# Miniprotein binders against Mucin-6 (MUC6): the designs that were tried, part 53

Target 1, 185 residues: Mucin-6 (MUC6), of Homo sapiens (Human) (q6w4x9r395to579)
Amino acid sequence: GHCSLEGGSFVTTFDARPYRFHGTCTYILLQSPQLPEDGALMAVYDKSGVSHSETSLVAVVYLSRQDKIVISQDEVVTNNGEAKWLPYKTRNITVFRQTSTHLQMATSFGLELVVQLRPIFQAYVTVGPQFRGQTRGLCGNFNGDTTDDFTTSMGIAEGTASLFVDSWRAGNCPAALERETDPCS

## First folded at step 9 (miniprotein)

Design ue15 (from ue0 with E95Y)
Fold by ESMFold2-Fast, scan of step 9:
Structure ue15 (fold): chain B 185 residues (1-185), chain A 98 residues (1-98)
Amino acid sequence: as target 1 above (185 residues)
Amino acid sequence: GSAEEIRKLVEDAKKELEEARRLFEEAKRLAEEGNLEEALRLLTEAIYELLEAIFELREAAYLAGDERLTEELERLAEELLKLIIEVMRLYVEIYREE
């Protein structure tokens, strides 16, 4: 299956359901029991500086019990907070420059990530057939049924993208909270 | 209904394809004149237009189901893919060389 994050606001799920996304937080793209050591892919979005999109993808994160690999739009790759020179290899993961404008994260467990750096920071997620019906997050559930691709983190199928996207937030968005005028919560 | 929504998405995609062509031609002219910074900006704008069009085509396909795609949708998809390849090629050429 293939999932894509394109143009700073476009998502296409593993079951080929397209939707628009206007959040500015960290979101869970993919969780699965097929990912080792409680692994998950996450996407970091911020407000866009361009007129074509309200939001921009600024980083993709692979997080597990052993690793926190961050690939940023500034072409910096870190693991557990340390900058890494490419190609960067661990036991199960290799990050390398695929082309002058693309980085690839290849894994031994059926997950592949390709990140376009230029002209627009974008991400493409590929998973093997063992992930079928075993995924959750913004990329959908990969069960061959597009009508339930908006299944929230609570397991509820929603009719709209906004409730679906918000349910997959991975943390607090300080900018949104800091705009609150009540100093006594 | 969905048929009306599909037609609207296809027409919007065609409009974005034509805007991308206009931006691509202007970018080529700027590159020939040595204005590489502005050429890269317009190529990036063209790619945003093409992504919007491709996404609208995916939305149309989702609503229609694969079995109901018309010859018009197939040809539009082919044109969008050909143009984005050409735009990216010129972008990479300018970006890498200067």
Scores: ipSAE 0.701, ipTM 0.851, lowest interface PAE 1.0, mean pLDDT 83
Fold by OpenDDE base, second read of step 10:
Structure ue15 (fold): chain B 185 residues (1-185), chain A 98 residues (1-98)
Amino acid sequence: as target 1 above (185 residues)
Amino acid sequence: GSAEEIRKLVEDAKKELEEARRLFEEAKRLAEEGNLEEALRLLTEAIYELLEAIFELREAAYLAGDERLTEELERLAEELLKLIIEVMRLYVEIYREE
């Protein structure tokens, strides 16, 4: 499964469903029992301009019981809150610079993250086949059905992105704005 | 590392390579039919399968103590990831341009 966060507010789920939203919160991108130690991948969005529609991805966070890795445009921060020089390696996670503009987080458990730092901060999430049907969050449920990708944290399928996205907030933040993406338009 | 672990990794890699081949062929057919969106999706998946295979082979090489091969496989993995990014980018662009 491949999930992308691009263009500041554009998301494509593991099932290849595209949508757009504008929010300024931390959202759960991926939860799965396949992630060890209650691991989760999260996305941090913030204002990029003065209008409500000017929002962008500013960081990606992997959080588990044992690890916290924050990848932002300027730095990689780990458990102790300190910026680390790359490459950074734990027992099952490695973060390294792939190119001058791209970072990669590689894991031993089937999760891969590529982050484009410039000119636009973008993220690309890849999960292995073992994750099929076992994912939750903004990246969807990876079951081959795009119609149920907007399933909330409570297991309710939504027709629009707004309530779906809001249900996956990791903290108290303003409600997200949504704009449907019509691939046929 | 143990010989058993190495064997398992190699076998898993072989399976993934076969899957990648299957997906690639399907993607090619879809592209020929004009279904570029689905073709790109499957192509991306195929590339991932290749990447996973490389990861497993890398691990196997590491366990076997073959540093040179480990480094080479790491390089290949990085190149494939770049390709994944490109494919995914194109995929998104298709949506935006329609």
Scores: ipSAE 0.007, ipTM 0.204, lowest interface PAE 10.7, mean pLDDT 85

Design ue16 (from ue0 with E95W)
Fold by ESMFold2-Fast, scan of step 9:
Structure ue16 (fold): chain B 185 residues (1-185), chain A 98 residues (1-98)
Amino acid sequence: as target 1 above (185 residues)
Amino acid sequence: GSAEEIRKLVEDAKKELEEARRLFEEAKRLAEEGNLEEALRLLTEAIYELLEAIFELREAAYLAGDERLTEELERLAEELLKLIIEVMRLYVEIWREE
């Protein structure tokens, strides 16, 4: 499955449902029991400086019990608050420069993240077949049915993107980056 | 109904494609004149226009549901993809010349 965060405010879910995103918070992109050590992907949005969007992606975070990897639009990569030079490796995760404008986070557990740094900060999430029907967050539930792609954090299918997006806020903005993730229950 | 919504999305995407082509041509002229900063700005504007158009085509495809995409939608998507590749290529060439 493939999920994308493009432009300032465009999301396409794993089931290929497109929607527009507005907000200035940290949001849960992907939670799954398939992610080790209570792992989760999160996206940080802030007010946009461009005329094409009110808000824009400014950072992507992978958080687990072991790691807090932050990839920022300023091309800084940190883990647990410490800046890292690329390529950066942990036991199950490698972050490296794929092209002059793209970074990649590759994992051993079926998750891949590609971040475009220029000219527009964007994120692309790929998950293996083991994630089918086992994802939660802005990227949807990956069950092959687009009618329930707006399933909120409370398990309710909404007809609009606004309530769906708001339900996946992670903590208070902008300090939410330091908040622990509860991936399931 | 959905058919009218799909038509509007396609027409909006066509307008954004044309605006992106205009921005791309202007950016090429600025680059030839040595105004690289303004060229990069217009290339970035062109990419935003192309992303808007691509997203509108994805919305149209979603609204079509189980229906097959029309030949027009497929042709338009191909044109958008080709142009964004060209715009990105020129952007990287200019940006790396620093």
Scores: ipSAE 0.654, ipTM 0.836, lowest interface PAE 1.5, mean pLDDT 83

Design ue17 (from ue0 with E95L)
Fold by ESMFold2-Fast, scan of step 9:
Structure ue17 (fold): chain B 185 residues (1-185), chain A 98 residues (1-98)
Amino acid sequence: as target 1 above (185 residues)
Amino acid sequence: GSAEEIRKLVEDAKKELEEARRLFEEAKRLAEEGNLEEALRLLTEAIYELLEAIFELREAAYLAGDERLTEELERLAEELLKLIIEVMRLYVEILREE
């Protein structure tokens, strides 16, 4: 399965459900029992400096009991607060420059992260088949049914993206705003 | 109804594709004139337009179950993906010059 965070406001879940939000918080993208050492993938959003989106992705974080790997829009990679030159390798994770505009985090446990650095900071999450029906967070539950992709952190299926996104906040931040595709504003 | 919503999303995506093409042509002109900073800015604008179009097609696909509409969405998505590849190629080429 594939999940994407694009254009500062767009998310497409593992079950291909698209939604839009504007938030200024750290959000849980992916939690799963398939991730070792209580691992979780998280996305940091902040107010945008560009007119195309009210908020933007500014960093992606992989957090476990051993590691806190942060990949930032300023092209800095840290682990546990210490800057790392690339390629950076731990026992199960390698971070390297895939192209002049992309970094990749490859893992031994079926998770792959690709971040586009330029021209727009974006993230692409790929998980192996062992994650099917075993994921929670902004990327959805990966069960092949898009109607329950807005399942909150309490296990309740919501009809709106805003309540869903707010349930996955990893801090005491403001509520997210849902951007309508309606031309009437 | 959802059919009208789908139609509007597809129509908006087509307009965003045309705006992206316009921005791409202007960026090419600026790049050959040596105005690399402005070329990169317009290429970035084009990518934002293409991302909005792609997302609108994903929204339309989510709402749709019609076979004819699925074929139209796939053709338009292919066109958008081809253009984003071209825009990114020029973007990377200009970055190499700086």
Scores: ipSAE 0.696, ipTM 0.849, lowest interface PAE 1.1, mean pLDDT 84

Design ue18 (from ue0 with E95M R96E)
Fold by ESMFold2-Fast, scan of step 9:
Structure ue18 (fold): chain B 185 residues (1-185), chain A 98 residues (1-98)
Amino acid sequence: as target 1 above (185 residues)
Amino acid sequence: GSAEEIRKLVEDAKKELEEARRLFEEAKRLAEEGNLEEALRLLTEAIYELLEAIFELREAAYLAGDERLTEELERLAEELLKLIIEVMRLYVEIMEEE
C-alpha cells in the first residue's frame, strides 16, 4: 500500500481515500504492531508561506524505543537529536539521498519512506502486504474499505476529516522542531 | 448529485493542467533568457497546479466508487503525469546548473 502527503496539505490513504489536511501540530501517520519497538511515523505541519495552502508539511519523524529519526524540509536528518551525514545506517534502517531532490528511508520491516525535498516538501509511505488491516493514523487502516478510513485514535469511524485528523495529534500545536548544526555519530 | 460533482472536479483538473502548461512554457522561456530564479519559481507553481489536478482526479475516483470511470479520466491522468515528469526534469536541470 501507498500513502502520500503532497502539495497543498493533501493526503491520500492506503485505501486511496483523498482528503485535505490543515494544521500546525505533529500527527501520527502510521502506527502498527508490524513496526518493531513500538515504532510510529509522524508528520509535522506548520504555517505555510505559500499561497497554495495555509499549512505545509515541514518534517517527517520515525519514532521507536531506539530511534527518533527526523527528516526536515531544510534537508537536515537527525537521530535522537544529533545531525547525521548521509548515507546514515542503523541495524534496520538506512537513510540516503535517492536523487538530487529526494531522500529515502529504507527499512528491514516492510516500511519505506520517500521524502521529496524540492521544489515542494512531500512524503510517500509504502508498506508491505503484512501491514494490511494492521495500520492506524492519518494514512488510514489499509483494510480495502474507504468508508472507515476516518477511524480515530479511539477506534471510532468519523464522517468528517477534521475530527479524524484532530484525533491523531501526537504533540505540540504549534509544532516545534529542534535540529543541530554539528553532526555527531 | 455526485455525477455533477465528479464533472466539476474533472473540469477543474483540466483547467489546472492548462495553467501548468502555460507556466511551464513561460518557465522555459525565462530559463533560455538566463532568468533561472524566476524560472524555478514558475516551475514550482506549475507543480502545485499539477498536484491540485491530481488530487481532484483522486477525489473524482473516490466519489465514483467504481470502474465506471471514463477513458477521459485515464487520459487526463496520463497527461498530468507526463507533464510532472517534464517540469521536474527542467527543475533539476536548472538546479544542477546553479
Scores: ipSAE 0.701, ipTM 0.852, lowest interface PAE 1.1, mean pLDDT 84
Fold by OpenDDE base, second read of step 10:
Structure ue18 (fold): chain B 185 residues (1-185), chain A 98 residues (1-98)
Amino acid sequence: as target 1 above (185 residues)
Amino acid sequence: GSAEEIRKLVEDAKKELEEARRLFEEAKRLAEEGNLEEALRLLTEAIYELLEAIFELREAAYLAGDERLTEELERLAEELLKLIIEVMRLYVEIMEEE
């Protein structure tokens, strides 16, 4: 499964459902029992200085009982808040520079993350087949059905992205906005 | 209806593609003139335009009820991604020069 966060406000789920939103919060991107030690991948959005988007992705965070890794445009920060030189390696996670503009987080448990740092901060999440039907968050549920991708944290299927996205907030933040689309128009 | 929305998305994508091309060509000229900072700025804008175009095509593909149309729109999105790669190559080249 492939999930992408592009252009500052564009998301494509594991099931290939595209949607857009504008928010300034930290959101749960991926949770799964397949992630060890209660692991979760989160996306941090904030106001953008770019005219093309009001908000943009500014960081990706992997958090578990054992590890905290924050990847931003300028640095990689770990558990103690210190910026680390790359490559950074833990027991089952490695963060390294893939290209001049891309970082990669490789894991031993079927999660891969590629982060484009410049000129636009973007993220690409890949999960193995063992994650099928066992994911939740902004990247969806990876079950091959796009119609239920907007399932909230409470297990309710929403018709629009706004309530769906808001349900996955990791903190107290303003409500997300979306462009209204009408498939019947 | 969905048909009208799809048409609008495709038309918007086309406009953004043309804008991206304009920005890309201007960036090339600026880079040749040694104005690397402005070139990088324009390349960044070009990439944003292309990404928006790609996403609109993906949205259109999602809305499409016809399998053939869906496949065609996704194919077009992939072609635009190739253009982003070209823009990125120039971006990286300029950055490495600085």
Scores: ipSAE 0.644, ipTM 0.838, lowest interface PAE 0.8, mean pLDDT 92

Design ue19 (from ue0 with R96Y)
Fold by ESMFold2-Fast, scan of step 9:
Structure ue19 (fold): chain B 185 residues (1-185), chain A 98 residues (1-98)
Amino acid sequence: as target 1 above (185 residues)
Amino acid sequence: GSAEEIRKLVEDAKKELEEARRLFEEAKRLAEEGNLEEALRLLTEAIYELLEAIFELREAAYLAGDERLTEELERLAEELLKLIIEVMRLYVEIEYEE
């Protein structure tokens, strides 16, 4: 299955349901028992300066019990807070520059992430067939059933994207969002 | 109904394709004149227009359910893909190869 985060705020789920949202937080893209060590893929959105969207993707995070790999729009890759030069390899994950405009995170467990850096920061998620019916998050549940296209974190199928997206917010929002007000002016 | 909604999405996608073509032509002119910064800005704008159009075609396909895209939708999708590749190629030439 394929899931995409494009154009600042467009999402297409593993079941090919397209939707749009505007948000400034960290969102869970993909959780699955198929991901090792309680792994999860997350997307960070912040205010955008472009006319086509109020908010845009600024970073993608792969988080597990061992790793916190962050790929940000400034082309910096970190793991557990330390900047890494590419290609960066762990036992099960390799992050490398695929083209002049794209980074790839390849894994041994059936997850692939391709990040477009320029001109628009975008993410493409590919999962193997073992993930079918075993995913949750903004990328959907990958079960082929359109009646539950927007299954929230509480397990409820919603009719609107806004409630669905809001349910997948992580509690820890980016520090930049907390500094939205000028402290001295 | 869904048929009316699908038609509107397709028409909107066609408008965005034409706008992307205009932006791409203007960007080529600016690049030839040596205004690379403005050319890159317009190429980025063109890509946003193309992504909006592609998204609208995905919405149309989703509303059609299990039906495959019509020949018209398929041709339009191919035109959008071809143009985004051309826009990206020029973007890379200006940003990285030059």
Scores: ipSAE 0.628, ipTM 0.821, lowest interface PAE 1.5, mean pLDDT 83

Design ue2 (from ue0 with L51W E59L)
Fold by OpenDDE base, second read of step 10:
Structure ue2 (fold): chain B 185 residues (1-185), chain A 98 residues (1-98)
Amino acid sequence: as target 1 above (185 residues)
Amino acid sequence: GSAEEIRKLVEDAKKELEEARRLFEEAKRLAEEGNLEEALRLLTEAIYELWEAIFELRLAAYLAGDERLTEELERLAEELLKLIIEVMRLYVEIEREE
């Protein structure tokens, strides 16, 4: 399964459903029993000063009971809040520079993350087949059905992206907004 | 989705493509003049415009419900992705000169 966060405010789910939103919060991208130690992948959105979009992706965070890895445009920060030199390696996660503009987080448990740093901060999430039907978050449920991708954290199917996205907020933040065109219309 | 929604998405995508082209050409001129910082800014903006166009085409493809139309829209999105690659190549070249 492939999930992409592109153009600052665009998401394509594992099931290939495209949608867009504007929000300034941290959102759960991916939760799954297949991630060890209660692991979760999150996306941080903030106001954009460059794009025509109101908000854009500024960081990706992997958080588990054992690890916290924050990938932003300028640095990779780990558990103690200090920037790390690359490559950074734990027991089952490795972060390294793939190209001059791309970082990669490789894992031993079927999760791969590619982050484009420049010119636009973008993220690409890949999960193995063992994750089918067992994912939740902004990347959807990876079950081959696009119509139920907007399932909230409470297990309710929403008709709009904004309500769906809001349900996956990691903290108290302003409500997400949608542009003029509703992808569910 | 409706045919009207799809048409609107395609028209918006076309508009954004034209804007991206404008920005790209201006960036080239600025780079030739030695204004590398501004050139990079415009290239970045051009890429944002192209991604908006790509998204709209992908959304239109998702809403189309017709296989032929879906394939055509996806093809167009892929073509725009190729343009992004070209813009990014220039971006990297300019960065190397800084």
Scores: ipSAE 0.757, ipTM 0.889, lowest interface PAE 0.6, mean pLDDT 92
Fold by ESMFold2-Fast, scan of step 9:
Parts: sequence; structure tokens; C-alpha cells
Structure ue2 (fold): chain B 185 residues (1-185), chain A 98 residues (1-98)
Amino acid sequence: as target 1 above (185 residues)
Amino acid sequence: GSAEEIRKLVEDAKKELEEARRLFEEAKRLAEEGNLEEALRLLTEAIYELWEAIFELRLAAYLAGDERLTEELERLAEELLKLIIEVMRLYVEIEREE
């Protein structure tokens, strides 16, 4: 399965449900029992400063009991707060420059991440078949059924993206502040 | 979703493709003239237009339960992806020269 974060504000889930949001927080992108050491992939969004998009992806984080790998739009890669030269390899994870504009994080546990650094910071998540029906977060549940693609952190299927996205916030961001910065429609 | 909503998404995607082509051609001219900074800015704007179009196309495909639109959507997706590749190649080429 493939999940993508593109154009600053667009997400396409593993079940091919596309949606847009304008949030400014850290969000759980992918949680699964298939990830070792309580692993999770997270996405950080902030105000873009670019006229074309209100908010944009600024970092992707892989967090487990062993590692906190952060890949940021500043093209800095850290693990557990320490900056790393590429290629960077751990026991189960290798981060390397795939092209002049792309980094790749390859893992031994069926997760691959490709990050586009320029001209727009974007992320592409690929998971193996063992993840089918066993994912949670912004990338959806990967069960082949799009009617429950917006399953919240509490297990409730929502009809709209806004409640779904808000349920997956992982930072100390107030929900009301983010909604109040959006124009009245 | 409705057939009307799907048609509008496809129409919007086509307009964004046209705008991206215009920006791409202007960026090529600026690069030839040695205005690399402005060329990179327009290429970046073209990439934003192209991802807006891709999003609209994916939403149209998601909403469509009818095979009648499949060929048109596939053809448009190929054109969008082809242009993304071309824009990215020129972006990298100019960036390397700066």
C-alpha cells in the first residue's frame, strides 16, 4: 500500500481516499503492531508562508523505543537529537540520499519512506502486505474499504476529514485555535 | 458526490494542467535568459498547480463508480505525471547550475 503527503496540504490514504487539511500540529501518520518497538510515523505541519498553500509539511518523524529519526524541510536528519551524515544506518533502518531532491528511509520491517526535499517538501509511504488492515493514523486503516477511511483515534468512522485529522494530533496543539485561523466559509 | 461534481473536478484539473504548462514554458524562457531565480520560482508554482490537479483527479476517481470516466482520467493522469517529471528535471538542472 501507498500513502502520500503532497502539495503542502494533500493526503491520499492507503485505500486511495484523497483529502485536504489546513492543520498546524504533529499528527500520527501511521501506527501499526507491525512496527517494531512501538514504532510510529508522524508528520509535522506548520504555516507554509507560501501563497499557494496555507499549511505545509515541514518534517517527518519515525519514533520507536530505540530511535527518533527526524527528516526536516531544512534537509537535516537527526536521530535522538543528534545530526547524522548520510548514508545513516541503524540495525533496521537506512536513510540515504536517493536523488539530489529526495531522501529515502528503508527499513527491514516492511516500511519505506521517500521524502521530497525540494521544491516542495513531500512524503511517500509504502508498506508491505503484512500491514493490510493493521494500520491507524492519517494514512487510514488499509483494509480495502473506503467507507471507513476516516476512522478516528477512538475507532469511530467519520464522514468528514476535519474530525478525522483532529483525532490524530500528537502534539500540544489546541483544536480551536487551528479552526479559528481558517476563513469563514 | 454527483456526476456534476466529478465533471467539475476533471475540468478544474485540466485548467491547472494548462496553467502549469504556461508556467513551465515561461520558466524555460527565463532560464534561457539567465534569470535562474525567477525560473525556479515559476517551476515551483507549476509543481503546486500540478499537485492541485492530481488531487482533483484522485478525488474524481474516488467519487466515480462508473467506468465511463476511467480512460479520460487515466489519460489526464499520464499527462500530469509526465509534466511533473519534466518540470522536476528542469528544476534540478537549474539548481545544479546555481
Scores: ipSAE 0.719, ipTM 0.857, lowest interface PAE 0.8, mean pLDDT 84

Design ue20 (from ue0 with R96L)
Fold by ESMFold2-Fast, scan of step 9:
Structure ue20 (fold): chain B 185 residues (1-185), chain A 98 residues (1-98)
Amino acid sequence: as target 1 above (185 residues)
Amino acid sequence: GSAEEIRKLVEDAKKELEEARRLFEEAKRLAEEGNLEEALRLLTEAIYELLEAIFELREAAYLAGDERLTEELERLAEELLKLIIEVMRLYVEIELEE
């Protein structure tokens, strides 16, 4: 399965459900029992500096009991708060420059992340078949059924992207719905 | 209704494709003149237009129920993908100084 975060505001889930949102928070992108050491992928969004989108992806985080790998739009890679030069390797994870404009995080557990650094910071998530029906977060539940595309963190199927996205906030930050209606935010 | 929304998404995608082509042609001219900074800016704008168009086609496919493309939608998606590859190629060439 493939999930993508593109153009600052566009998401396509593992089940190919497209949606848009504007947000300024850290969101859970992917949680699964298939990720070792309670691992999770998270996406950080903030106010955009470009006219094409109000908010944009600014970092992708892989968090587990062992690691906190952050890949930011400034092309800085850190693990547990320490800057790392590429290629960077752990036992199960390698982060390296795939092309002049792309970084890749390869893992031994069926997860791959490709981050486009330029011209637009974007993320592409690939998971193996063992993740089928076992994912949660912004990338969806990967069950092949579109009727529950917006299943929130509470297990409720919502009719709108805003409520779905807000349910996957990881940090203590404003709700996307409130931010969208506040002219000063 | 859904049919009207699908038609609007396709029409918007076609307009964004044409704007991306215009931006790409202007970026090529600027690059040939040695104005690399402005060329990169226009290439980035072209990519935003192309991403919007591609996403609108994905929305149209989703609204169609089976997420299937008509022949016209498939042709449009192919044109968008071809152009984004060309735009990215020129962007990378300029970034690497040819």
Scores: ipSAE 0.652, ipTM 0.833, lowest interface PAE 1.3, mean pLDDT 83

Design ue21 (from ue0 with V92I)
Fold by ESMFold2-Fast, scan of step 9:
Structure ue21 (fold): chain B 185 residues (1-185), chain A 98 residues (1-98)
Amino acid sequence: as target 1 above (185 residues)
Amino acid sequence: GSAEEIRKLVEDAKKELEEARRLFEEAKRLAEEGNLEEALRLLTEAIYELLEAIFELREAAYLAGDERLTEELERLAEELLKLIIEVMRLYIEIEREE
């Protein structure tokens, strides 16, 4: 399955349901029992500086009990608050520059993230078939039925994207986004 | 209702495709003239237009629910993606020159 965050306001779920939203906080993009150590993928949005979109994606975060990997629009990659040189490897995750404009986060557990850095910061999420029917968040439930893709964090199917998106807010907004730790400290 | 909404989405997507082509042609001329900064700006604008168009086609396909129409919209979306790739190639080429 493929999920995409494009153009600062466009989301296409794993079940191919397109929707728009104008968020300015951190949102749960993907949670699943298939992700190790209570892993979750999150998206950070802020108000856009360009006229073509009201909001923009500013960072993508992979959070687990062991790792907090942040890929920012300023092309900085951190883990647990420390800046990392690419390629960066952990036990199950490798972050590397795929092209001059794209970073990739490859994992051993069936999740792949490609981040376009320029000219527009965008994210593309690919999950293996083991994730089918096992996902929660902005990318939908990956069950082949688009009518329940707006399932909130409390398990209620909403008819409106705005209520759905608000339910997946992770309690952090860009103004409170943790700044990068000085790597020489 | 839905038929009118689908028609408008497809019409809007075609207009955005036309604007993207105009921006792409202008960006090529600016790049040839050595105005790389303005060329990159127009290429970025063209990509925004193309993304809006492809997303509108995805919305139309979702609303239509017709398998044959969905295939036709997917083919148009592939043409838009091909143009995005061409625009991106020129963007990367110019960026490398700087």
Scores: ipSAE 0.618, ipTM 0.808, lowest interface PAE 1.3, mean pLDDT 83

Design ue22 (from ue0 with V92Y)
Fold by ESMFold2-Fast, scan of step 9:
Structure ue22 (fold): chain B 185 residues (1-185), chain A 98 residues (1-98)
Amino acid sequence: as target 1 above (185 residues)
Amino acid sequence: GSAEEIRKLVEDAKKELEEARRLFEEAKRLAEEGNLEEALRLLTEAIYELLEAIFELREAAYLAGDERLTEELERLAEELLKLIIEVMRLYYEIEREE
């Protein structure tokens, strides 16, 4: 399965459900019991520097009990806060420069991340068949059914991207929430 | 209904394709005149327009279960793919020279 974060705010899930959103927070992109050490892939969005979108992807984070690998739009790679020269290898993860404009994070557990650095910072996530039906987050549940692709962190299938995205925030982001939530009546 | 939504997405994608063509032509002129910084800026804008158009076609394809509509979407997608490749090629060419 393939999931993509493209342009300023475009996401295509593992089940090929396209959606767009605006947010300035860290979001859970992928959680799965198939990821070792309670691993999760996260996407960081912030206010865009370009007129085409309000917000844009600024970093991708792989977090586990052992590692916190951050790949930033400024082409810096860190693990647990320390800058790393490429290629960078751990027991199960290798980060390397695939081309002058692309970085790749390869893993031994069926997850692959490709990051385009220029002209636009974008991310492409590939997962092996063992992840089928076992993913959660912005990339969807990878169950072959697009009806429930907007399944929130609370397990509720929503018809709108806004509630879906807000449910996957990793942290307290009041400005983004207040902008997207209207008074209920 | 879905058919009306699909038609609107297709028409929006066509408008973005035309804007991208306009930006690409302007960027080529700027590059020929030696204004490489502005050329790269317009090429990046063209790529954003093309990505939005491609995404609108993905939205249309998601809504469409009709073979006739998917054939129309495939043709437009081919045009968008050809143009984005040319725009990216020029972007990288200019980047190498700078």
Scores: ipSAE 0.602, ipTM 0.802, lowest interface PAE 1.4, mean pLDDT 83

